VHH binders against NADH dehydrogenase (ubiquinone) complex I, assembly factor 6 (Ndufaf6). Designs and how they scored, part 39

Target 1, 289 residues: NADH dehydrogenase (ubiquinone) complex I, assembly factor 6 (Ndufaf6), of Mus musculus (Mouse) (a2ail4)
Amino acid sequence: SVAAASGPGIPGSHLYCLELLRKRDYESYLCSLLFPAECQRSASALRAFNVELAQVKDSVSEKTIGLMRMQFWKKAVEDMYCDNPPHQPVAIELWKAVKKHNLTKRWLMRIIDEREKNLDDKAYRSMQELENYAENTQGSLLYLTLEVLGVKDLHADHAASHIGKAQGIVTCLRATPYHSSRRQVFLPMDVCVQHGVSQEDFLRRNQDKNVRDVVYDIASQAHLHLKHARSFHRSVPAEAFPAFLQTVSLEDYLKKIQRVDFDIFHPSLQQKNMLLPLSLYIQSWRKRY
Below, E stands for the ipSAE of ESMFold2; O stands for the ipSAE of OpenDDE; V2 stands for 0.75 times the mean of E and O plus 0.25 times the DockQ between their complexes.

## First folded at step 19 (VHH; framework vhh_7xy4_2)

Design K5 (from K1 with S59E; at its last look DockQ between E and O 0.88; V2 from the best seeds 0.00; counts 0 for: pae E 4.1 > 2)
Fold by ESMFold2, look of step 19:
Structure K5 (fold): chain B 289 residues (1-289), chain A 119 residues (1-119)
Amino acid sequence: as target 1 above (289 residues)
Amino acid sequence: QLQLVESGGGLVQPGGSLRLSCAASGFTFDYYYMAWVRQPHGKGLEYIATIYSRGGSTEYSDSVKGRFTISRDNAKNTLYLQMNSLKPEDTAMYYCARLDEWEDELDYKGQGTQVTVSS
C-alpha cells in the first residue's frame, strides 16, 4: 500500500536483508523463501540479524572493536522495543518483525550476549560448551522463528533446541578448514584430548585416524541431536516445520562427511550442493523434518 | 573391497546357544552402526539387533530381547551375536549388516550364515 511505502523505516531495508543472506548465508536465503508469504520478511530479518552478529568475529582483528559492535546491537535491540530502532537496514527489519509478531526480547539479547562471550580465538573447552553456545545462539534464533510462525508449543521448542545444537555443531565443523587456514581451531578440546589430538594436527591438516576420530565424535553428536528431535516429530505442529527446513542442509553435510570417512579437509565438503534448492522445495511440501 | 563375512551358524537343539561372528573389511568399522538381520525361509528380512558405531547403545526386536546379545570389537573389526535359549522360530539365514548412520537403514548386507534350531 501507499501507506506502507511512506511509513517509518528505511527504503529497501528488506532487499538489503535478502541480498545479505544471498551473499553470506545462501542456505538461509533459500529457506526463507519457502516460509508462508506473511512470514517470509520477518524470517529473513531474523536470519540477517544472525549474519550481522556472525560476521563480527570474522571481520574484526581486535576484541575491543568486536565488543563495540556487540554493544551497538544490544542498544539496537533495547531501542527497537522503545520504537526507536537505529537507522540500520537489518535493525529496521528486525524492529518490524518484533512489532508484527511480539518477539521475545530475551531471545534476541541471549544471542548477542552469547556471541559477545565467544569473540576470543579460543577453542571450546568441551562438547558441552559448544552445545550450550549453539543452544543460546541457534536455538534462540529458532525460538524466535517459531514466534514468527505463530507456534507456541513445548514439543516445537524441544525440537528447536536439538536442531539448534545440531546446527551449531555442523557450523563449527564446516568452518574448520577456513579457520585452520587462518591458524585458528575451535573444535572442542576435551574431544581432542581424548584422542591425543592437538590444534597443530588440524593446522597441518593431519589425516591420521585419531584426528578423524575427533571429527567423528563431534559429528555424531549433531546426528544424535537430529535423531532426538525427530523422535517426537508426530507431536510437533506442522506449522513449525518451516523453521526446521535447515535440517536439510545439516543432513547433507553429515552425509558428505561420513562419505569421506570424516576427513574434515576433504575437497568434496566444499562443493556446492546443486540439488539443495530442489531438496528444500520437496521438503517444504512433505510437512516433516 | 567392502566385505561382511558371517560365521558361526549351524544346527542346534532348542534351548541351545550359538555365537555368530561377522568379520568386516574395506571400511572404517567403528564409524558405522551395525546390525543383525534374519530371513526365515520364504519370508522377509527382520531386523533383530542394532549396535551403535562405538558400542554405546543397543536395540533389540521384541522377538529376541533378553535372549540375544549384540556386541562388537572395534579393534578386530568384528560384530557378534550371542544367541541363547534358541527356539525353532529362530531358524533363519542370519545376516551381518552395515547401516547408513543417518538414515538408520541397511546400507550393505553380507551373504549370511544359516541357523537351524531343531530336535
Scores: ipSAE 0.311, ipTM 0.683, lowest interface PAE 4.1, mean pLDDT 89
Fold by OpenDDE, look of step 19:
Parts: structure tokens; C-alpha cells; sequence
Structure K5 (fold): chain B 289 residues (1-289), chain A 119 residues (1-119)
């Protein structure tokens, strides 16, 4: 009976993760609540981990500090696989998830590595670059989520990849007004160039058709990924569906942006969907994504 | 106000050809999938052709495949349907339709133009 050395549990570490999600990633928070009971803590831990990493870019004024934070998490992941996680609430919960579900270390590390590379305030060079980023971050997160759910399936993996890419693209679009306020533009440059749009156009919140065309093309790519992911629905095990509930929020955003004629700066796009919990619940009940 | 105005319908003999046009206004035309749908008298609405927004990809029903061609001129905000080798079975009210790409549903259609194929 190898007494599972109860690593130094931080009381309330789970609640910390949930609160973090509730505040910083409300959609993920809601989705986590719809997981099977035995998987909720682990799912929340993974998403909290992702939030922690995502915040590094936004919180750091100096790249050096960002790098230090990334190094912390790299070490944390290494240490947790040695059953010695740091005394940090998210790390502890993630450690528990890793142990419980035998999570693949490679995916965790990939998320950190990719986000570390992305600490540079540079726009994506291409749509492909954005998709690669999304695959390596959101995709990896979804692969881990599937592991939490005990799903090992090729179709699920394909769906996860597409959903991850869609998520990354939508995240980029959603964040554009925020970044513009900080005089940053991360949208794919190849798409911008194609339409004769400069970064300055976004910084000025230009609503010209060419700017909207850029947004349309990018949004359309996200939609295409969602469509592909959903094309696998019949082949994807039902056990995987909780991992893909985020598609509801993605679709919601894409519909909203379409309604405003792809004005990415439209105020309605920043409004929370009050019906999202209900929509997620219904989708969960219907066993769809 | 969103408008779709069909034209080009009429009476044609079997084997004849018609070209339908649809003038679109009140929305950004090139952001939407467009379709031609038809409704024979006493029958339901049938999708016959769809064209994507920018990519030019097209889809056809089996009933019109090889005979009909859907096209669009985004600069003119116009949708076209070239109909060749018309058959009596093609007799219907033809509608230009805007599709919601996200829902794969018809969200708006014009008033229609009547096509009658009769000897």
C-alpha cells in the first residue's frame, strides 16, 4: 500500500482555481461545471493553469519578468512530475490532476513553451502562425482535457485540434480592441496586407470595409475550424463532448461579429452573453458540441 | 433595408435557356453565401444552387447539376443563375436567397421570378 504521499495540500486550492476562472475566464468556468463530477477539479486545474500562463503576457511590462514567470511554470511542471509541486494553488491542483489522470507532460510543456515564445509584442506573420499558436496552446489544453475525460480517440483529437485553432483565432479577435487600446495589434499580417490594412488602421479603430474584410476572413477561418470539428461529431465518443462545450461560446461570438458586419470594435462584442449558461447546459444535455 | 430583387424569369420552351439575376442591397453582399431556391406550384421550397461568399465555391442539387450555373459579381452586388437545357420540371418560382453561413439556413429571400418551361 504505497501511501500516496499527500503532497502539501493548500487548503482551498480548488476554490482558488474556480475563482480564478470565474474572474478571468468565465466561459471556461461555466464549461468546467458541466464536466463529470470526477473530472471537474482536474478540468478546472488545467484551465486555471492556462489562465495563469495567459496572464503573463498581459501583466508584464518587461519581457524579462515574463520569462521568469514562464520559467517558474516550467520548473513547476517538472517538479510536479517528481511529486514535488511548488506551493502554489494552481500548481497543486494541476499536480493532482496529473497524478489522477496520468496527464502527458509534453502537452503541458508545449503550452508553456508556446506562450513563452509569444511574449514578444509581435503580430502574427500569418494565419498559419496564429493557428499554430492556437494548436500548441488551446489544442494542447484540449488534448489534456480529453485525457482527463479518459478519451483516447483519433476523431476526438482531430476535433480538438480544430476547436483549439478556432479558440485561438476567436481569442485573438476578441482581444483586438483591448490590444488596440494598448497600441498593439496581433492580427495576422498576411491577411492585413492582403486587404491593404495597416496596424494603424486597427489602432485608430477604422471601420472601413477593408478592415472589416480582414476581420471577416479571420473569423471565417475560425468558423471553418468549428465546422470541421463538428463534422466529426458522429465519430467522436460522447465522453469527449464536455471538452468541446466551448464551441458554444465560439459560435456565439462569431454570430455576434457577423451581426455587426464584422466591426470588431463594436461595443456589443464585449458584452457578456447572459444566456451562455443556459446554452451550454442545453448543448451538454443534447450531447452536442 | 435588405433587398433581393430577382429578374430574368419568363416563358421558355423545353431545351431553352434563361439567365436569372438578383440585385442585392442593404447588406454587405460579399460577406454572405447566396443561393437560388425554387418552389414549384404546390410543392415545397427546394435548394438548387449555393455559392460561397468570396471563394467562389458552388454547390448544386442533383436536379440541376450540369445544367445550371450559379455565379456572383460582388462588385455589382449581383447573383446570377444561368439555366440551360430547361425542362418542364424546372417550372417554378425562383428566389434569390441570402444564407446565414453560420446556421446554414436561409435568412432572407426575394420576391421571386417565375420560370415557366412549356412547349
Amino acid sequence: as target 1 above (289 residues)
Amino acid sequence: QLQLVESGGGLVQPGGSLRLSCAASGFTFDYYYMAWVRQPHGKGLEYIATIYSRGGSTEYSDSVKGRFTISRDNAKNTLYLQMNSLKPEDTAMYYCARLDEWEDELDYKGQGTQVTVSS
Scores: ipSAE 0.598, ipTM 0.826, lowest interface PAE 0.9, mean pLDDT 92
ESMFold2 (binder alone), look of step 19: mean pLDDT 85; pTM 0.868

Design K6 (from GA2 with Y101W F102L Y108V; at its last look DockQ between E and O 0.87; V2 from the best seeds 0.00; counts 0 for: pae E 3.0 > 2)
Fold by ESMFold2, look of step 19:
Structure K6 (fold): chain B 289 residues (1-289), chain A 119 residues (1-119)
Amino acid sequence: as target 1 above (289 residues)
Amino acid sequence: QLQLVESGGGLVQPGGSLRLSCAASGFTFDYYYMAWVRQPHGKGLEYIATISSRGGSTSYSDSVKGRFTISRDNAKNTLYLQMNSLKPEDTAMYYCARLDWLSDELDVKGQGTQVTVSS
């Protein structure tokens, strides 16, 4: 009904989502501004939901509290599909997006389930485990984003899968200095073992060749996924391209880490890209990703 | 001081063979894709062979496919081009090149080594 489309909510819930993104996921904030106007609010809601889930692991000292927070979101998603969302600003905006675009519940649940499984303080056992995590979180988020854009296309889904995996890998790399300062290392253990590298090497910020080789191998996999997604770009409808604007920042990071010879702790990797807004704007006109 | 130094060029008869070498220094060699490019006199650069950072993937232009073989020895920071069944059309300055990781375009080029195929 019309009332459902314009129904009640929490005053300022959209502004809350935007402020959350501006502070915690600036790159997604910028990308959302370049979506079609009618899709921007829903895109912001999806990214804000992702931020809420991502913060659970860092916000709690005990796994059981994290599990309770994930159960809240599972219940929230169930309830929003019964038109009874909880009084939480991100949940309200997500519910509005669900109703407006008929978003697939399965993708929302898959993100929550995967985040729940990953609440511990352990590194990924393998590159494959990291990629599965990325597919189930970032990939699912991109599938939902394609639904917001009205895209139902197998090639767009395949591109989203690869870009989601690349995003998950880059996020893991970018977060490594932050996690190392907190005595945590999540980089895939199988890659570390292959080069004779331990978690302690990252905690000590070791920059020897074998440590940089670990970073190179992991970053190369993200690069490979981006190349694969682009190999069939002619088959992907142009309406999907806003969902893939994040590739600009992915490539920016991969360029920077190459420039510092894969020293993941190099200070330049933490510098803001002052040209990112311009680069995103230019990319939005290139009719490719 | 990033440097690519080619060697192994010279004069050879049609049907002959040469092996080119390229010594790399000043960068981490095994983090980069490498290529051989050539420039015939008075003409532009032609990409002839490309090899991945670990040596597992290679590609060749149609003009040299089946006759030339690109290889690398990462322990010695050295790139190679084995050239067999040489033709007068292969006469050119041959350059060792480092490729940009993101664009696959030429990033750095050496000074070159001349290959001349004639009677």
Scores: ipSAE 0.413, ipTM 0.741, lowest interface PAE 3.0, mean pLDDT 89
Fold by OpenDDE, look of step 19:
Order: C-alpha cells, then sequence, then structure tokens
Structure K6 (fold): chain B 289 residues (1-289), chain A 119 residues (1-119)
C-alpha cells in the first residue's frame, strides 16, 4: 500500500479544475463527467492544465509575460516529477494524476513547448503547420488521456492523432471571429493564398465565396481527420472511447458551419449547443466516438 | 429555396444510352458531395453513383460500374449521369441527391426522372 504521500493538498483543487473547465472549456467539462469514476479527476486535471496553457496566449498583452507563464509551467512539470509541485490547484491535481497513472513527462512538456512557440502573433504558414501544432498540443493531451485510461494501443494512438489534429483545426476555426476582433488572423496562409484571400478579408469579415472556400478547405481537413479517426473504431479498445468523446463536439461544429455555407463569422457558430450533453451521453452509452 | 431538378429520362431500348442532368439551386453546389440514386418500381432506394464536391473522386455501385459515369460542372451547378449500355434492370426513377457532408447520407433529393429500358 504505497501511501500516496498526500503532498500539501489545496483543499478544493479538484473543484477548481472542474470550474475552470466549466467556464473556459465547457465541452471538456462535459466529457470529463463521462469518464470512468476512477479517471475523472485525472482527466479533468489534464484538461485544466491545457486550459491554463491555452489562456496564456489570450491573456497576455506582452509576450514577455506569456513566456514567464510558460516558464512557470515548465518548472512546475519538472518539479512535479520530483514530487514537489507548486502550490497551484491545477498543478497539484496534475501532480496527483502523474503519480496515479505514471503519465509520460514528454507529452506534458511537448504541450508547453508547442504553446510557447505559438505565442507569436503569426499565422500558420501552412495547413501542415497547423496540424503539427495540433498534434503536439491536442494530440499530446489525448495520449496522456489514454494513459489515464490505461490504454496502450496503436490504433488508439492513431485515432488520437487524427482527433487531435481535427480538434486543433476546429479550435482555430472557432476562434477566428475572436481573433479577427483583435485584428489577428491565424488561419493557414497557404490555403488563403490559394484562394486569393488576404488576412484583411477576415478582419473585415468578408463573406465572399473565396473566403468561404478557404474555410471550407480548412474545415474539410478537420472532417477528413475525424473520418480517419472513426475508421479505427473497430480496432480501438472500448476503454479508450471516453478520451474521444470530444469528436461529438467537433462534429457539431462542422455540421453548423456547413449549414451556414462556411460563413465562419455567422453568429450561430458561437451559440452553445443545448443538446450537447445529451449527445455526449448517448455517444458514451453507444460506446462510439 | 433548395432545389434539385432532374431531366433527361425517358424510354430507351436495351443497349441504348441516356444522359441525365440535375440542376441545383439554393445552396453552394461545390461544397457538397452529390449522388445519383434510383428506385425501381416496388423496390427500395439504391445508391448508384457518388461524386466529391470538386469532382476529384467518384464511386459506383457494382450494378452500374463500367456503364455509368457521374460528373459535375460546378460552374453550372449541374450534376450529370451518363448511362451507357442500358439494361431492362436499369428501369427506375432516378434521383439527384445531395449528401450530408459528415455522414455521406442522403440529405436532399429531387423529384426524379423516369428511365425505362424496354424493347
Amino acid sequence: as target 1 above (289 residues)
Amino acid sequence: QLQLVESGGGLVQPGGSLRLSCAASGFTFDYYYMAWVRQPHGKGLEYIATISSRGGSTSYSDSVKGRFTISRDNAKNTLYLQMNSLKPEDTAMYYCARLDWLSDELDVKGQGTQVTVSS
């Protein structure tokens, strides 16, 4: 009975993670609730960790501050593996998850490193660059999630990779209106150039067909990844399925964007799907993703 | 309003050819996979050909493979089905169909055009 050295527990650290997810990543919050009971806390911790890192880019007016925050997390992860996590609620919960499931440090560090590189206000140069970013962030997160679930399977890994890429792409699309309001565009430049679309077109919320074509191409790539991930369904262990429930949300967004002819600025795309909890539950029950 | 209007059906002898057309309106045509489906009298709906949004990929049922060709002109918002070497078994109501982007299921279909192959 290896007495889990109860490091100085921050009372309510788990609730903090849940609340953080509920407010900042509602989809992840809902998905976390559908994990096996013994894995929920760890899954929430990982996702909360991801939210903390993702928020750095949005909250930072100065790149220097962003870098400092990333350094904090790098150190936190290092210290965590030395059983000395910082007194921060997400870090503490993540530390517990690391211990419980023997999480691979490499994946945690990869997420931080990739997000640190992404602190620059530069658009992705290519679709491939966006996918690489997604793989190194969302993909890594999914690999860790599979570890939480105790899944070691090649097909699950392939599915995770595709889902991660799809997630990254959809996240980029979903955030485009927000970024445009801040006079930022991060969509892949190669796709934009291919259609003769400039960043300014997005800043002006142009609804011309060529702009929509850009969105269509990018969304189609996400769709393709989702399709590939699902093609592995028969070969993926059922124990991995909770990690992939986010595909429901991805599908929801892709359906919505299609319905509005890929007008990425359409207000309906910002509306919460009230049926999402039910859809997730049903998918969970059907043991599908 | 979304519309799919099929044309080109008719009576043809065995071994003959027909070209079906489908005029699409009310949606962005080149964002959707399109299909031809047919329904013989008293039988269920059968998928016979599918084409990708940009026309780069096509698929056919075994029953029509090598005889039928699906194509599209996105500039004209038109879907085509070239039917060669027609057989009596090809007699059916033919429908142009838009497919759902994610599920590849039939989303919308037209009113159909009757194809009758008879000697």
Scores: ipSAE 0.635, ipTM 0.839, lowest interface PAE 0.8, mean pLDDT 93
ESMFold2 (binder alone), look of step 19: mean pLDDT 87; pTM 0.875

Design K7 (from GA2 with Y101F F102Y S103E Y108V; at its last look DockQ between E and O 0.22; V2 from the best seeds 0.00; counts 0 for: pae E 4.7 > 2, placed apart)
Fold by ESMFold2, look of step 19:
Structure K7 (fold): chain B 289 residues (1-289), chain A 119 residues (1-119)
Amino acid sequence: as target 1 above (289 residues)
Amino acid sequence: QLQLVESGGGLVQPGGSLRLSCAASGFTFDYYYMAWVRQPHGKGLEYIATISSRGGSTSYSDSVKGRFTISRDNAKNTLYLQMNSLKPEDTAMYYCARLDFYEDELDVKGQGTQVTVSS
């Protein structure tokens, strides 16, 4: 076993989740540190679960292997609700969170099912398909995060839905330079067709006005979701606000891409925000999102 | 580089109308929200109207609501302000301004156009 070969000091399942976030989703790692202490471990487990699923598409050589990985997670979720989780570090921490907070199984399954349907390299057919995917993945993850925080509130769920959609849209935009370098484009096809833009335009890094118009239309939808979620923030319990700390990073990206005239390949979009930890800390004290 | 050129001001009697124009250049006009602001003599700048990038959303200060209409023509890179039922308190230098998505960065770059309402 790995324990026998490695000796003392082997990271436990919680430390495994934290290392995974630190390396693969640093923004979520920072946000989790600002949760109430009793919620931090469970929040980290949810985000680590998301990272495990998100990596499947890019880390496997064949779609069939990706499908087998998704079937593992479906069974893992079924088994953890029977108190028989597999001996996998993220599954163990997720199981502990499920038991501690009575997490809703449907949200976990919805994330897996949507990720499974998205294993091909096909672009979204429409803006609506991208938003539905974002709702079912990022939105469901936020619903579970609200359950970790003990928030059962219609307005909080409504905000989570919109923030989840905004997150999914921004993630698609942020990933476009990486995917284009690997000859893949996932941006919604209906928006591209509307502006006379093809996938080849992104592969060649074309920055003509019509290409930037595609990026503008997609980014403006993320902005509108954030604006809508914020329009009723006074109706959302303050206990929910830690779940929405990710809006700091969303705003940062949306401001940056406007500053570069929606040139999605502009080098400044790859620069780390060295002030992100400070911005998140300040936001955690403002009691709003 | 960003340029905003206001025009259409003048002298009018109370109850009269004016239409202000703002010619924009040096940036991609249809990616930005736009606003009209005014400065009465010896006072600070006052927001009076804003319009979204594609024209779908507008807002107005209480002092002009119902009397002024903001609009834009993105094909001509031009912002407009239709001013009806003018009052002496509307006398000011009027400027157009560019805003970002979040309406938190305001760029006032032109010389403005004077509107004077007097009997």
Scores: ipSAE 0.281, ipTM 0.683, lowest interface PAE 4.7, mean pLDDT 88
Fold by OpenDDE, look of step 19:
Structure K7 (fold): chain B 289 residues (1-289), chain A 119 residues (1-119)
Amino acid sequence: as target 1 above (289 residues)
Amino acid sequence: QLQLVESGGGLVQPGGSLRLSCAASGFTFDYYYMAWVRQPHGKGLEYIATISSRGGSTSYSDSVKGRFTISRDNAKNTLYLQMNSLKPEDTAMYYCARLDFYEDELDVKGQGTQVTVSS
């Protein structure tokens, strides 16, 4: 009778994760509901973990505080693999997921490390740098998600990589108005320079053609990644598809931004898609991503 | 049913002007990038002009830049191509096309209108 060391579970820790997602990452929340029942809790834990880390940058008035939070999570992950997670709801749920699915520690640590590096208020120097960030954060998260689903497949990994990159790019685009309001611009500088666009143009919410062209190029790159990910559809195991449902949201944003001529500051881009739950459900039912 | 119907083509002398129109129906016109493409006899399709969904951005091939102007009236679901300073090399079948942002390919094209530039 191997007494499952039921470490003192924080009552309601799972609900905490779900509520966190619902409030901070509604798309991830919806996607998590479409996972197989046995994987939902673990998937939610991973995404909640990602949300916790992502919020550090937004909350940090001082870099020092951000670094402290990152250190907390580094230690948490280390302790988690020693079966001694901290008494934090997301950490506890993540620990359970790690135990249940034997999640690879490297991916968790990579997410933390990359986000820690990104605490600097510097724009990406290049499109490649943004993609690398996306690979190390969103890509790593997707690799962990595939582990939760029990998928070990090269084509799934390739799809995950592309989707992760697309997600990172779209996230950067989506956040641009918010960052601009804070006098920050993180868009790839090489693309900006190519079109003769300065960071100031974004801060002023300029809608000139060259600014739109920058947005177009960046969005096009995200679309390219999405296309590549989808090209693997026939080779990717069906068991992996729940991990890739976020492509629906990515596509939605890319279509929206096209409709407004790549005015990244257009108010419609900030509106929630009320049909998203239905779209996700349909995609799930069709076994597509 | 999705339809694109081109009009305005014809015979014109070198240096002349033509205005092509494309009537769109069966889809939300202002959601899509539109393009004019042409196909000379015995040659492949050539992209000559593109316009964004709301008309805020336009692009031209080098071959027509400065001579042709693409525009659109979303209230009328119509795409236009003003062609000035026409050359014999501009002789081709001209097509209106809807662009898919994701595929960077022509999604739908019309039946075309013939433009012939000849002395």
Scores: ipSAE 0.027, ipTM 0.447, lowest interface PAE 3.9, mean pLDDT 91
ESMFold2 (binder alone), look of step 19: mean pLDDT 87; pTM 0.883

Design K8 (from GB3 with Y101H V108Y; at its last look DockQ between E and O 0.86; V2 from the best seeds 0.00; counts 0 for: pae E 3.2 > 2)
Fold by OpenDDE, look of step 19:
Structure K8 (fold): chain B 289 residues (1-289), chain A 119 residues (1-119)
Amino acid sequence: as target 1 above (289 residues)
Amino acid sequence: QLQLVESGGGLVQPGGSLRLSCAASGFTFDYYYMAWVRQPHGKGLEYIATIYSRGGSTSYSDSVKGRFTISRDNAKNTLYLQMNSLKPEDTAMYYCARLDHWEDELDYKGQGTQVTVSS
């Protein structure tokens, strides 16, 4: 009877994670609710962890502070694997997930490391760089999610990789108006250069065709990844499908952006899809992603 | 205003050829997947050919594969369907269609052009 070392429980830590997701990553919140009951807490913990890390870049005025936060999480992850997580709600829930599912430490650390590197206020040099970032963050998160689901499958891993890349790209696109308002542009520079578009064009919210062409190319790459991920559907174990439900939201965004002729600054792109819960439920029911 | 205007239909003998054209306006043509769909009299709508936006990749239904060729000129905002070796079974109203959501759904179709293959 391995006495489950009653680590320092924070009452309501699970609810904290859910509220965090609900407020900061509503899509992940909804997806987490569709996981098997025994996996929901762990899935939410992982997503909450990702949110905590993602917020560092947006919340810090100084890189030094961001680095400190990243160091906190590095240490937290190390301590988790020593059964001594810090007294932080997300860390505690993540610790529980790690123990329950024997989560691979490397993936957690990769997420932190990649996000730490990304604290620099620099645009991606290339689409490949963005994809690599996405693989190391969203991809890693999906690998961990598959572990939560007890899935060990090569096709699932391939699907996860593509979905992760798609997610990263879409996230970058979605955040572009926000970043522009802060006089930041992170879109891949190689694509911008290809179309003769400068960062200033985005800061000015230029709607010229060349700007839209940049957005089109980037969005198309996300769509391509989504298509590849879905091509594995017949080979992917059904148990993995909950991990891939986020494809619904990705597809939704890609559809929306197309409808507005790839005007990335169009206000409709910032509106919540009220039917998203239903769409996710239906997809879950259909056992598709 | 979004418009798709088909042309080139008509009466042709079996084994003959036709070239359909579709003039597109009112939207950014090169951002959209385009398709030709047809509707035989008394039958449902059938997708026969699809072409991707910038990449030019194409897909065909089995019924027209090897005989029909879909193409596009983005500079002219025009979609084409070259139809060779026409058969009586190809008799239908042919529509130019814009696909939404990359290729998943028919978003808009033109008024159509009638193709009749008869001896």
Scores: ipSAE 0.473, ipTM 0.776, lowest interface PAE 1.2, mean pLDDT 92
Fold by ESMFold2, look of step 19:
Structure K8 (fold): chain B 289 residues (1-289), chain A 119 residues (1-119)
Amino acid sequence: as target 1 above (289 residues)
Amino acid sequence: QLQLVESGGGLVQPGGSLRLSCAASGFTFDYYYMAWVRQPHGKGLEYIATIYSRGGSTSYSDSVKGRFTISRDNAKNTLYLQMNSLKPEDTAMYYCARLDHWEDELDYKGQGTQVTVSS
């Protein structure tokens, strides 16, 4: 039947989200194609929202401009739960996902609040602080993704928490060469102190053993989180597995960084994995994470 | 150049003990999980024991659990296997192995050391 569409829409808002992912988060773009068809649009909206927030810190040099962008998103989330989303393509698609799946507002706000706290250029004080940041951002994003998939399961949430922490740690590692070129280092200070390493060692792109030991300790925590998430995979409903496809790229990075002896600046870490689409497709058939 | 050199094999009586050593070189030993694997004559490889790169966590096959102990000394780049209460079915070639992709696959194994349990 032909019925009038209700509410504010932007023609091509879904295509905007897909293009944003293709350009800025290619791995999430590929993963979204492997979700159940009825969930793909909502999953891509969540990932596009994550990209919008992630870009704030890296796209602005002034903290006050970053704070204004976070205020926009806080207001946008408040307004979408009053069925009045702003006329912005990602906000529109997120609003549609919220309505379709009754997404939990608390998770969206937790992501924004945590990202806002992280707008400064200070390193995490500790490994625990990095993991808490990862839980509140990547973990919350995975909880929302499970809601899109219709999964309400304690074991799935527990797996999402560990995978979220692993993702946050890997993201911090992957971004270190880029941030170092901007004279910023965010790796946990307690781990650096433990090995007698300063921020200046990363700014100079030092590859001495003690610097590599810092990277090893941080990467090892990401591996252990993935191992923990997998230890109970038999208790996780298969319907949750699309939310966890990102573990393929996490494993890829963790394998690569070990092969370069934990030299985080090694050029091979910047090379794209040409086999990633195939690896994701194979993983989707195995129904494992 | 990467090398794993096993030693300490030999002939022992049932119920006896033997300690295997593996000297590692050519890579950063404390960044890799390590394992002992064995191959009885005419049979496939059997994983016996695995140890994390910094120690603290180990795993064992059911066939050796409680009798064998894997350990490592990262200052000496050396892996050990203490084998107690040896049985004739423990007779095999024993290999020191480095695990790749953290613990996903056997990356490299040495030439092995023969352990023979008979009386």
Scores: ipSAE 0.422, ipTM 0.769, lowest interface PAE 3.2, mean pLDDT 89
ESMFold2 (binder alone), look of step 19: mean pLDDT 85; pTM 0.872

